# Ledger of designs, part 12: VH-VL binders against q5qx64

Target 1, 184 residues: q5qx64
Amino acid sequence: MESESHWLWLFNTESGKLSVKLSDTDVFDTPYKPSQLVNIHFNEQMMDIEDATTFQIVSETLEAYPADKMPCAPQNAALNATAWCRFGRPQMPQSWHFQKSDISEWPLERRLCELNSGFDQGLFLILDTDDEFATCLLLSEGMQLSAIKSLRQYHVIKVTLNRLLPATVDLALSAQSNWGQQLA
Short names: E, the ipSAE of ESMFold2; O, the ipSAE of OpenDDE; V2, 0.75 times the mean of E and O plus 0.25 times the DockQ between their complexes.

## First folded at step 5 (VH-VL)

Design s20 (framework fv_lacutamab; at its last look DockQ between E and O 0.51; V2 from the best seeds 0.00; counts 0 for: pae E 3.3 > 2)
Fold by ESMFold2, look of step 6:
Structure s20 (fold): chain C 184 residues (1-184), chain A 123 residues (1-123), chain B 107 residues (1-107)
Amino acid sequence: as target 1 above (184 residues)
Amino acid sequence: QIQLVQSGSELKKPGASVKVSCKASGYTFTSYYMQWVRQAPGQGLEWIGWINTNTGKPKYAEDFKGRFVFSLDTSVSTAYLQISSLKAEDTAVYFCARSGYRLWFGKYAMDYWGQGTTVTVSS
Amino acid sequence: DIQMTQSPSFLSASVGDRVTITCKASQGISSYVAWYQQKPGQPPKLLIYAASTLQSGVPDRFSGSGSGTDYTLTISSLQAEDVAVYYCQQYYSTPLTFGGGTKVEIK
């Protein structure tokens, strides 16, 4: 059976604010500025099946991690990922902010990565990869990119694959799996 | 209308080569990966690999590295599968299929398929 | 490599029956699952992706469910035109892999 969502996209055409109405008493504000969004022609619109599917998959992906190891609530990341996938403006690559790695391929199952600007290192959800680029949504609460530029939580940046680092949370889980075999 | 039209059936001897074409229409060819799948007579489906239609970079399943080569001609929206040094066990129907939805949660599901090209390798 | 174990391999049911086909993955695959229908002499046709999302143009008698390692395709009321082989496929990691197929017949 098709699932339906009772959640509504809210868009204030004067301020350019995109939000999600979760219930009569709950509204979730996305952090995106009007310049980061495509042209939106409604004030209120029901989430479609694709939106609900994106939210569900991102939530399930992040919920596989212990809550105390994540810098955000999985549902908040999923709402923002859904909003960006639907309404985010296409990104130019900005790999120049990040230090290079030795990565030449990225395993499909690694849905998280980290990026290192030389000023800060942040945890990201990968929204998409191909053989050249990754589109990454910041999960950490903020990340300094340069002396004067910062990336805020849930904002999206596109980089070449040779900027990606394995996520610390993934490395820690692998190390825990090897813990019982260590004799030192 | 999205369509993938493949070249016709091929009868080959062992040791020969074959090149299967897959012409796409009804969408922007370079925006979607092309995948290749084979199905031996009476058998299930087997993933061969994919090619990024924008960059031309392929990825092959391990058992298909070497003799199986993907290529493109983007000027005519066409993907190719070439198989060298054909063996009897290469006898199968070969399908091209479009990698589907651009979002990562559905990206490698195969939403449109070619009609298949039967390759028969027999002495 | 992730193995997809599909069951049953064969089933026979009457028109109007509820049909259930199961795939079990050798590890958790977080709903990165597609289901395909293949009629004789035809290419596979995508029915469901992301475990439960119905592809455009597919009748709503088809549905998908599951989580972790266990995924199910359900046909709520089998029709004559549903005679086919059904395949699950994981796309959680490469290589992409298919289940062995379930042949559905009407008797």
Scores: ipSAE 0.434, ipTM 0.785, lowest interface PAE 3.3, mean pLDDT 89
Fold by ESMFold2-Fast, scan of step 5:
Structure s20 (fold): chain C 184 residues (1-184), chain A 123 residues (1-123), chain B 107 residues (1-107)
Amino acid sequence: as target 1 above (184 residues)
Amino acid sequence: QIQLVQSGSELKKPGASVKVSCKASGYTFTSYYMQWVRQAPGQGLEWIGWINTNTGKPKYAEDFKGRFVFSLDTSVSTAYLQISSLKAEDTAVYFCARSGYRLWFGKYAMDYWGQGTTVTVSS
Amino acid sequence: DIQMTQSPSFLSASVGDRVTITCKASQGISSYVAWYQQKPGQPPKLLIYAASTLQSGVPDRFSGSGSGTDYTLTISSLQAEDVAVYYCQQYYSTPLTFGGGTKVEIK
């Protein structure tokens, strides 16, 4: 009798972190604790139409990429992205951890990027961008930022556009297309 | 209540310039992009561009680069479209429209529109 | 630029009819599609965004569907007040582009 329209936001009683109740027997845990979130004055709250839209769009976006080239399952990333879009606290830029790129504008259609800390290069889903900043969700299983700081999978950060690098998976798809044109 | 109010109709000679205003109220002006759309008589909708109201940085479609200029006066929550060296083909209704504010998937759909400003260019 | 091909360009239907308007993008646009209604002498009104999400205040007889390159707007039971021109629009990539419009009239 339960449908997707009745998915519920709630907090895990053991960890204290935000979760999504998908059915009576299926609960998805996000890594997000209350201190990272806003508008959380509830015990349970239904996912609204905009939450469902976020989940659908992110799932479709990630499913367009080859599964063997992605570090996470599309639906897992989509649930975490939906949670952050709904409740995530506004982020201050943390651009100083990352090497500069030559990018001054980011193409609207590119939803994936990479960031290079000098210690590690991670793959991110862009949740939002304007002409100055990008809000990025880590898809890689982890990313070292410095000798003493690391990001966990699905951590969200905000950076200036000149930190964004083209995702290697996007470049691979472009190279295949260009090779086809040269052969013709 | 959210509303966008545009300036009145304009009748201009070829070679003149025109400045259309779009005054926003009922929301935080700098939290939303302002987009501009043109509609020639009896024709469909054509995207001119947008301006980031927080940074002031504009983006134009290729056909509108040069003579079309977006600007802002954030102190009065107003966006402007200026067209220089007017041509007869610029005769159209010009609309301003607010972009959505929620993350990427809805950000560039146009949720509230001004009433339109008719610009007629004739000799 | 992404071309949005909209069909039909005009249709005439009776009150209570189911009306379907289609929109085809020249490349995949991942559901970054909006639909607008423009009544004579009025500015456009947003009906649907993200291909299928109904804008607040819009009657539920309007619905959107589709994926990839093919999208549809459906009016389940046409009313006299629905006489208008309908436009699809992609916001996947700049420049943003509109379909040519579909004029809906009552017989």
Scores: ipSAE 0.631, ipTM 0.851, lowest interface PAE 2.1, mean pLDDT 89
Fold by OpenDDE, look of step 6:
Structure s20 (fold): chain C 184 residues (1-184), chain A 123 residues (1-123), chain B 107 residues (1-107)
Amino acid sequence: as target 1 above (184 residues)
Amino acid sequence: QIQLVQSGSELKKPGASVKVSCKASGYTFTSYYMQWVRQAPGQGLEWIGWINTNTGKPKYAEDFKGRFVFSLDTSVSTAYLQISSLKAEDTAVYFCARSGYRLWFGKYAMDYWGQGTTVTVSS
Amino acid sequence: DIQMTQSPSFLSASVGDRVTITCKASQGISSYVAWYQQKPGQPPKLLIYAASTLQSGVPDRFSGSGSGTDYTLTISSLQAEDVAVYYCQQYYSTPLTFGGGTKVEIK
């Protein structure tokens, strides 16, 4: 994999695909539809420092977890996360799909969370927070929201903070840290 | 040009209160966090806390809870730090500093700083 | 709380010298590290964030590196105008914490 400084965003207007060209022979396709994206009026453009930095930090964060405990490769998740941070369309909250948690305050260092729909529970990467809402990227292969509705891997959803649950994989790591939870 | 301009030096007696202002310009005030940091004479930097300029929600370091209060006047893009029941150990230069809003892009790195406000507490 | 142990506390070097400042976190902080330069009578100035990303407008003689608990600020060729106190900072978790600072002087 080449340096992020040489990576290119690719948008194909015909296929509607947003991709990352990592090298001459390596292109990563994001799963996002044009309707989910903004500022995609280009064919190709270089990743900027912000994108490269985002990818780096997300990758490092995810690589800290045991591979066998993660439902996806850190690189794939980081690329999709970076793509969303750059091009993702702001979304309306959809908190009603998920059960409330008993957490009163979400710790800054917790970048993973779980959401429970009552039908399923999924692992998410927190892409952003504004003290009220969290924008979350699904890391699990899928998540059932209802009898007829499911989320696919890397789907992004916005929820209120009171829906966030501690990630099981994160709890295991936090045993070695000074992480404190404030329960409601 | 992005700029943070703080209020002037303050000389106070122990037990008094002080309110430091930080006026922001050159950017969207409500799109960034405002951080507060102090520096005692000849000492290092100490984080006091931050305030979300959009929601008004503050976060304080444990040692600063109670006597230190963040507030905003968004109409004039100004953040305030109020210190009550001043103590001699509160003598320091107080800085406001902007930090980003995006979680994965240095959200809490402080990219622009006020010039600092010297608060001296002396009997 | 995460402690940031910065070293050395004082550094004297000649113009043109390579200068290295280190910061060790009490736990892994996943590159959530910033470096600041503070000159006398001035506020701190952001140099590096995300451990290795150079802030806009900062000379490229400044660089940052590291991962996990160990981080480094490097000045490839020290200049007279670089005389200052340098601070590392973590923003991995609250409270945000700074290193003790490194005073850099010219011989």
Scores: ipSAE 0.774, ipTM 0.907, lowest interface PAE 0.8, mean pLDDT 94
ESMFold2 (binder alone), look of step 6: mean pLDDT 93; pTM 0.951

Design s21 (framework fv_lacutamab)
Fold by ESMFold2-Fast, scan of step 5:
Structure s21 (fold): chain C 184 residues (1-184), chain A 123 residues (1-123), chain B 107 residues (1-107)
Amino acid sequence: as target 1 above (184 residues)
Amino acid sequence: QIQLVQSGSELKKPGASVKVSCKASGYTFTSYYMQWVRQAPGQGLEWIGWINTNTGKPKYAEDFKGRFVFSLDTSVSTAYLQISSLKAEDTAVYFCARSGYRLWFGELGMDVWGQGTTVTVSS
Amino acid sequence: DIQMTQSPSFLSASVGDRVTITCKASQGISSYVAWYQQKPGQPPKLLIYAASTLQSGVPDRFSGSGSGTDYTLTISSLQAEDVAVYYCQQYYSTPLTFGGGTKVEIK
């Protein structure tokens, strides 16, 4: 991967947030501040092989969806996902109470999910999972969790697997999927 | 050294059962999935399923549901594959292999394998 | 189930040759592909994961490439010790599935 192997991680000196230097004139800013990241110190750090792999896989996954069905640019979501996977701190499950799902097992191939807070229903990219929890990145432009709490686009949360809802975009595009069968 | 050591070869009659063991050493057993793969004589690789070693939750390929059962003894870092009601077509080398479980980093590649256990089913 | 069609089933080449093995998935698998090497009487050995990431300790003459449905394993300069059967495998969706294998021999 040529271009990705020349990209550099850095901290924006003005905002303090993690950024990716794509070229001499192009810097992509993530929303992630140091308090959300592992305790690391560097001026510039090259994107490694795992970073490039994560970027390519996430980009490829999101690009498979029609552009008008995605609330974000695939490459922007992929850069933020790569940043979180590389540097994000382990999340504690939130105190928010999302609606329970009737799904007993989450299919490995389903990388998108929705969560319902009762105030809003947001589209998320699943970054990581174990048998109990999923780490989810918000793709929607925002999501209200309660009267006083909201998530901004690309914020990462951790939830129990029984909160994951099927993404409506997956249902619309896959009539014969195993996913459709689990919902029937 | 990271190793998976499997039990010895088995010769069984149709209708019998067999239990293959896979003992892990050199790593934290419960941090990796244990996968099972078989290979019939002169044939290719076929995925049977995996078990999450932390939760004990198994996943089987559809053709292997029922007669094939995964289990664990985490106190001795050992995974087991039990096959009941053996048939001649179960004759194969059975491998255990470890893998990760993260979605984006390719950790589902099986990086450490047992040496294989030959199960021969004949009358 | 996702089917992995591997070609060729057999390859005969000389030491120093560039060898290419291809693998086609029945649907897009987003680079969730591993390549394994199996020598006679031995378990498989992981060479490549995530389509193009070289496993630690594997010689750099091995490389993987591809996207979507089409993936390739390349051995840039075949060595005598590379005589083996090579398998591709998708891990995009369960059940995980393997290609039929490619047997590589020296002429």
Scores: ipSAE 0.023, ipTM 0.609, lowest interface PAE 4.8, mean pLDDT 86

Design s22 (framework fv_lacutamab; at its last look DockQ between E and O 0.03; V2 from the best seeds 0.00; counts 0 for: pae E 7.9 > 2, placed apart)
Fold by OpenDDE, look of step 6:
Structure s22 (fold): chain C 184 residues (1-184), chain A 123 residues (1-123), chain B 107 residues (1-107)
Amino acid sequence: as target 1 above (184 residues)
Amino acid sequence: QIQLVQSGSELKKPGASVKVSCKASGYTFTSYYMQWVRQAPGQGLEWIGWINTNTGKPKYAEDFKGRFVFSLDTSVSTAYLQISSLKAEDTAVYFCARAPYYRFWSGYGMDVWGQGTTVTVSS
Amino acid sequence: DIQMTQSPSFLSASVGDRVTITCKASQGISSYVAWYQQKPGQPPKLLIYAASTLQSGVPDRFSGSGSGTDYTLTISSLQAEDVAVYYCQQYYSTPLTFGGGTKVEIK
């Protein structure tokens, strides 16, 4: 990672924005509200090695997919994912919004998933799993959950594993590189 | 101090069973996977599997399914590996090691290891 | 299963030498790589995780690099206390797999 550039976390108490200062001229704003975050009692702090590591791995993972198949830029997704991993408030499961899948076990190597609300289907990046739940970050531009409720890009939601669907883009790659991968 | 302390060496006959313990201290036991790795004499490291210390859900490598069983006693922060129907080829040092739960993007590897338990299977 | 091909199996170098150990995965593993040091009679010790992140307390003469399928552990200046067997490991997918190990000795 470009951690040598000394990336900084910025939190503006007035605007309630959490940002990443990548350079003197480049600041990335996360979409997260203060209510969604914890440990944000700072104005400025350096990214630590864990943040850098998270960003690196997420970036490399997302960059492996064809750009035309991804609904967002890998760097943006990685920054938001890193932000959430660092500051995201633990979420309560909200599995009822999504249809059940026939998956009994989610493979570790499957780092993308899709969720279907019955109104829409979205592509998600899996941020965390404890073998029971998955914390997922929406990569799609948006997702309709109901007639009146929608998720915005990079929204984080926690669901039970039985709601996860294989990501179309991931299946395509797996078919090409690893025929042995199967969903249990 | 964060540490894993394993039970002592075992000498068993073929067909017998052994249960190795791994006691954790200095950290929240249920916040990490417990990994099990073995090393035959003069050989490399071999991953046996892991157990989720919170849910108790185990995952085994294919070669170890059946005779190898992970278990927990969370009340004493201890993980167990039981091997049944021991074979000569099971002779090895068995290690427990903690690893963070797979937050897919912040894997730290196995950062704390037990001292190892030698299991010798001999007629 | 993902195979980790580690090389060389053995190397002998002098104190102060630059040492390089390589590990090649049978498929892309997105830097889900750890390096371990194991001294005789001891358990493995984590040196590097996420391919290039130095574990706390590990001397900075150790470094990791790589991406995709090819990864490298480097000791910039070999010390006497570095005599050990080194292992790479992938934790990209289960089963987790280790390289065959590299025995490092001092001339």
Scores: ipSAE 0.650, ipTM 0.876, lowest interface PAE 1.2, mean pLDDT 92
Fold by ESMFold2, look of step 6:
Structure s22 (fold): chain C 184 residues (1-184), chain A 123 residues (1-123), chain B 107 residues (1-107)
Amino acid sequence: as target 1 above (184 residues)
Amino acid sequence: QIQLVQSGSELKKPGASVKVSCKASGYTFTSYYMQWVRQAPGQGLEWIGWINTNTGKPKYAEDFKGRFVFSLDTSVSTAYLQISSLKAEDTAVYFCARAPYYRFWSGYGMDVWGQGTTVTVSS
Amino acid sequence: DIQMTQSPSFLSASVGDRVTITCKASQGISSYVAWYQQKPGQPPKLLIYAASTLQSGVPDRFSGSGSGTDYTLTISSLQAEDVAVYYCQQYYSTPLTFGGGTKVEIK
C-alpha cells in the first residue's frame, strides 16, 4: 500500500545542510551554507502553518506564469523561498552591485522583479519589502554581479527599492491581459 | 454555523449499493479535505480515505479500494460516499469529517464531523 | 502502515482524578497526532491536534504531550461529563490510523 507523509525540515548538524523530506525516498536539498542560516535547533522538524502558507503563495504566484517563461520549477523556488523565510539570516543591503532604476515606488502586489548589475540581468522573486528595501531571491540560473563575483540561483540579496525593474514576463502578460480583460 | 449534515440511515440487502451524502455549510467547501471514517457496531474508528475538494482527487485505504468511491458536487457543497456490492461486514456508521487543506498537509485532525449515517446490510 | 497501540483499553476513575492515556506508534510520527473523544450515539470530537495543541472550545483540563513514538492524553481532573471513549490518531502518513480506543468510566 502506498504511503504519503507530511513534508519535514531536516538539518544535518555535521554538514550544516538544510533539506526538506518530501517522502520516504525523496529529499530536497537547499543550497544554503550554515553561515547563511539561523534558528536551527533540530535534526528533524514539522513544517508549520506559516511554512505551508509561504510555500502555497510562492507556488501559486509562479504557477500563474507559463512554464516556458520561468527559469526554474515553481516547486523548487517555493521550497527555497520557504526555507529562506524561515531560516535565512537577515541580510545587509548590497545595492551597489546594481544600476538605479527610474521607479520611485513599487506596488506591493508585484512579486517579481529584475535587477541589472551592468554585467548581467536576472529575474528575482521578492520575498519581502519595507519602505526602503526589498529582499530578493534569484530565480535565474546565475547572475554575474561584478568582474569577480556572482550570485547563484535561489540565493538572496537585499537592495533599495530604486534598483527594482519590472519583470519582462509581467510586461508581456500585461499586453496579453488586454485580451483577458476583454473576455471578462 | 459550520456543520456537516449527512443523509439518513439505510437498510440494504447484500449486493446492493448505497450512496451517503455529506452536505457542508458555513465555510468554503473547497478549502478543506473531506474525509470518511467508519465504525462497525461495537468497534473502533477506521479511516476509509479522503478526497481533495479542490482537485477531486481521492485517496483510499487499501481495504476500501474498489467498491468505495468518493465524489463531489461543489455547486451544492456536498461530498458523497458510494459503496457498491454491499456485504454484511459493511454494516457500520459512516462519518464524514473535514480537515484543513494545505497542499502537503492532510489536515490538523478532523475538526468538524457529520452526525453519521448508519448503513445496515442484512438479508 | 503505522500502527497505533493505545493503552489502557479501559479505565475507571473517580471524579477529580488525573487520567492518563497513552499511544505508541510503530514508527516516529513527528507529533502528527490527534486525540478524539466519542460519547455514545455521537460522532468523535477533536480534543488535541499536533500532539499538544488544544482545539478551540475544549476545556483546559485536557492536555497532550509526547514525541517520536510515544504520546499521551491527560485529563488533569476528571469530570462526570468526560465519560467517553478516547482515540488517538496519527496523520503523519496514509493510511491514517486510529488507536483501539480507551473507555473511561466513573467509579
Scores: ipSAE 0.013, ipTM 0.581, lowest interface PAE 7.9, mean pLDDT 87
Fold by ESMFold2-Fast, scan of step 5:
Structure s22 (fold): chain C 184 residues (1-184), chain A 123 residues (1-123), chain B 107 residues (1-107)
Amino acid sequence: as target 1 above (184 residues)
Amino acid sequence: QIQLVQSGSELKKPGASVKVSCKASGYTFTSYYMQWVRQAPGQGLEWIGWINTNTGKPKYAEDFKGRFVFSLDTSVSTAYLQISSLKAEDTAVYFCARAPYYRFWSGYGMDVWGQGTTVTVSS
Amino acid sequence: DIQMTQSPSFLSASVGDRVTITCKASQGISSYVAWYQQKPGQPPKLLIYAASTLQSGVPDRFSGSGSGTDYTLTISSLQAEDVAVYYCQQYYSTPLTFGGGTKVEIK
């Protein structure tokens, strides 16, 4: 019979942030504090099959991109994405920070996007979309939104679909794809 | 209970049109895509397209553009597939199935299906 | 379009046997794979999504695995009620595409 990995969700006693215990000697700290999360009435909780599935799919998706073109390690982004999918507090749209795009239909296979605040253009992983809104996790090391506001790596934001821009890393990998038709 | 109930079988002549209905119950209709899949006699499954039940925006596979039209009546939680200028090659069982909007990498698995509507096109 | 190739097309086994069905995508699909069971005269039933996640209510003798282009559905102990045609489906990119199906029969 095959064995399964048993990772644990827990809260770091010093920082108060959500963490993942990968082994007896390896603990991964997420940037997420309890105020950003829901359903956190535990001290320790095992990662379930849905969590494991989310981690696997996000890891595979990000590993398809060249390492030198990505601003983060795939496993780190995947652990943070899994944490947000499991416990993240629902976000209100903050589309006003970002410039509108001419794209009205987002291709299913494009799991990365960019958003342009006018100050910065950041790379995001799309966690969730329903043809009206997208929930986006920042992969870039930071992103300035305004003179007084910035997002830190792995911050999650929700925007209307008409704010999404094609990720430059997708264009680099798929120069001959039909993605160019949507940019025209 | 959650279910999708489709209209009854249709026998049509080439050049006619047909409108298949798919009535949803037991869940919030506008929270799921409605997908359409066909299966020709003795053959496998073929994706026709989907419609966003909240916005009404359809998406079709290339082979089905033009003659196939998705529509909705949200007041009665019903989706429709209309096929115009019917051809013999349109003979198939047509299924509707719901799928969640893309959410948190959980996927587009079609978890609830209608019973199917047989459309036969013959002279 | 992404082509899904299933193997074998036909499978005959005894009750209690472990059976394996494979599905190969023409390109990487990052585990965006579902498996369906279809019995004669019935609509398909979702068994597995995201390559390995078991749908609620599906017996645990069904399991999925794989990554990249290669995916597998396993029935650990075949039961008489498992006689059906099984289909894989990719939902990585539109149009969504199905494998050709595998007909499972009991000897």
Scores: ipSAE 0.521, ipTM 0.810, lowest interface PAE 2.5, mean pLDDT 88
ESMFold2 (binder alone), look of step 6: mean pLDDT 92; pTM 0.948

Design s23 (framework fv_lacutamab)
Fold by ESMFold2-Fast, scan of step 5:
Structure s23 (fold): chain C 184 residues (1-184), chain A 123 residues (1-123), chain B 107 residues (1-107)
Amino acid sequence: as target 1 above (184 residues)
Amino acid sequence: QIQLVQSGSELKKPGASVKVSCKASGYTFTSYYMQWVRQAPGQGLEWIGWINTNTGKPKYAEDFKGRFVFSLDTSVSTAYLQISSLKAEDTAVYFCARSGYRLWFGEYGMDVWGQGTTVTVSS
Amino acid sequence: DIQMTQSPSFLSASVGDRVTITCKASQGISRYVAWYQQKPGQPPKLLIYAASTLQSGVPDRFSGSGSGTDYTLTISSLQAEDVAVYYCQQYYSTPLTFGGGTKVEIK
């Protein structure tokens, strides 16, 4: 994508729809509903240098993975990640849906993780972490959490760090041993 | 407008404790991490750790675990660094600095710094 | 821990010169690099973050570049007020680590 310094955030105040205007003919719609976003008081706002930087770093990170191992286009994931980081409302943890991990400490250089609900195992981009929690954006096309609940692609959730599983793509690139063992 | 103001210099004996304060103003205290950085005389910058001001959860570099403790008083927008059992090698300028909460650890570098607190440990 | 190797440790240049400082990370850090300027008796000042994003209020003679493990701070036309020690810093992974610093002096 060529023009991130000239992109616009578009917000429809009636519908609550958040989009990115990439050009006169190209508008990218985010899936985020009004209840997931902070209060937005503009109709149009230039994507600032922080937004452009976030987009660039996320795009480059995802592009480093083999394309055939990624369930989404890097640029689409990066646009949604940038939108969430700018306008996403803080999330309450939903850790109870997910299997506990055997990993005692999560390496910060691992930007992808998987979560296992028992129904599906989904691939996520880690948007933010602290000592207790990770905020994760679903890269997989969808993920079933229970018999009656599922996440759609690009949905953002917050979980405790002890729910994070190594991404299969990271394990495939590191064929010799569990990366957790290499850190010990 | 936006500033971090640290407590004054301290002269301590080995074995004593010191508590350095860092008072924030001009922004929402709990929206930013507070970081601590040390600089020994004539030396470079060394990261001690950070504290999430919203959760109160600290993270320390390995060399600083045990004697160094971060704490907060959010009612007065102040972060603290306490060093117990002071040693001569703790002599340094101690800085607090804020970093943003956003994508991946919430930070884009340390954009606002305190003026520094000199801690001198001598017999 | 990620090690940041900064070079040179010292440089002496004339006003108007182009100055380049390099920083090498021991592993890929995905452009999570900041550059700081520290003048005697002052706290560090953020110049650049995310490898190439100029901090608000910083003169445009400062620029950053790089990717992967290799990053560079450039001062396009050195001014007398730029005499300082410069530090790179990675914030990709804890513990956060700084380069050893580059002392910039005027000839």
Scores: ipSAE 0.015, ipTM 0.546, lowest interface PAE 6.0, mean pLDDT 86

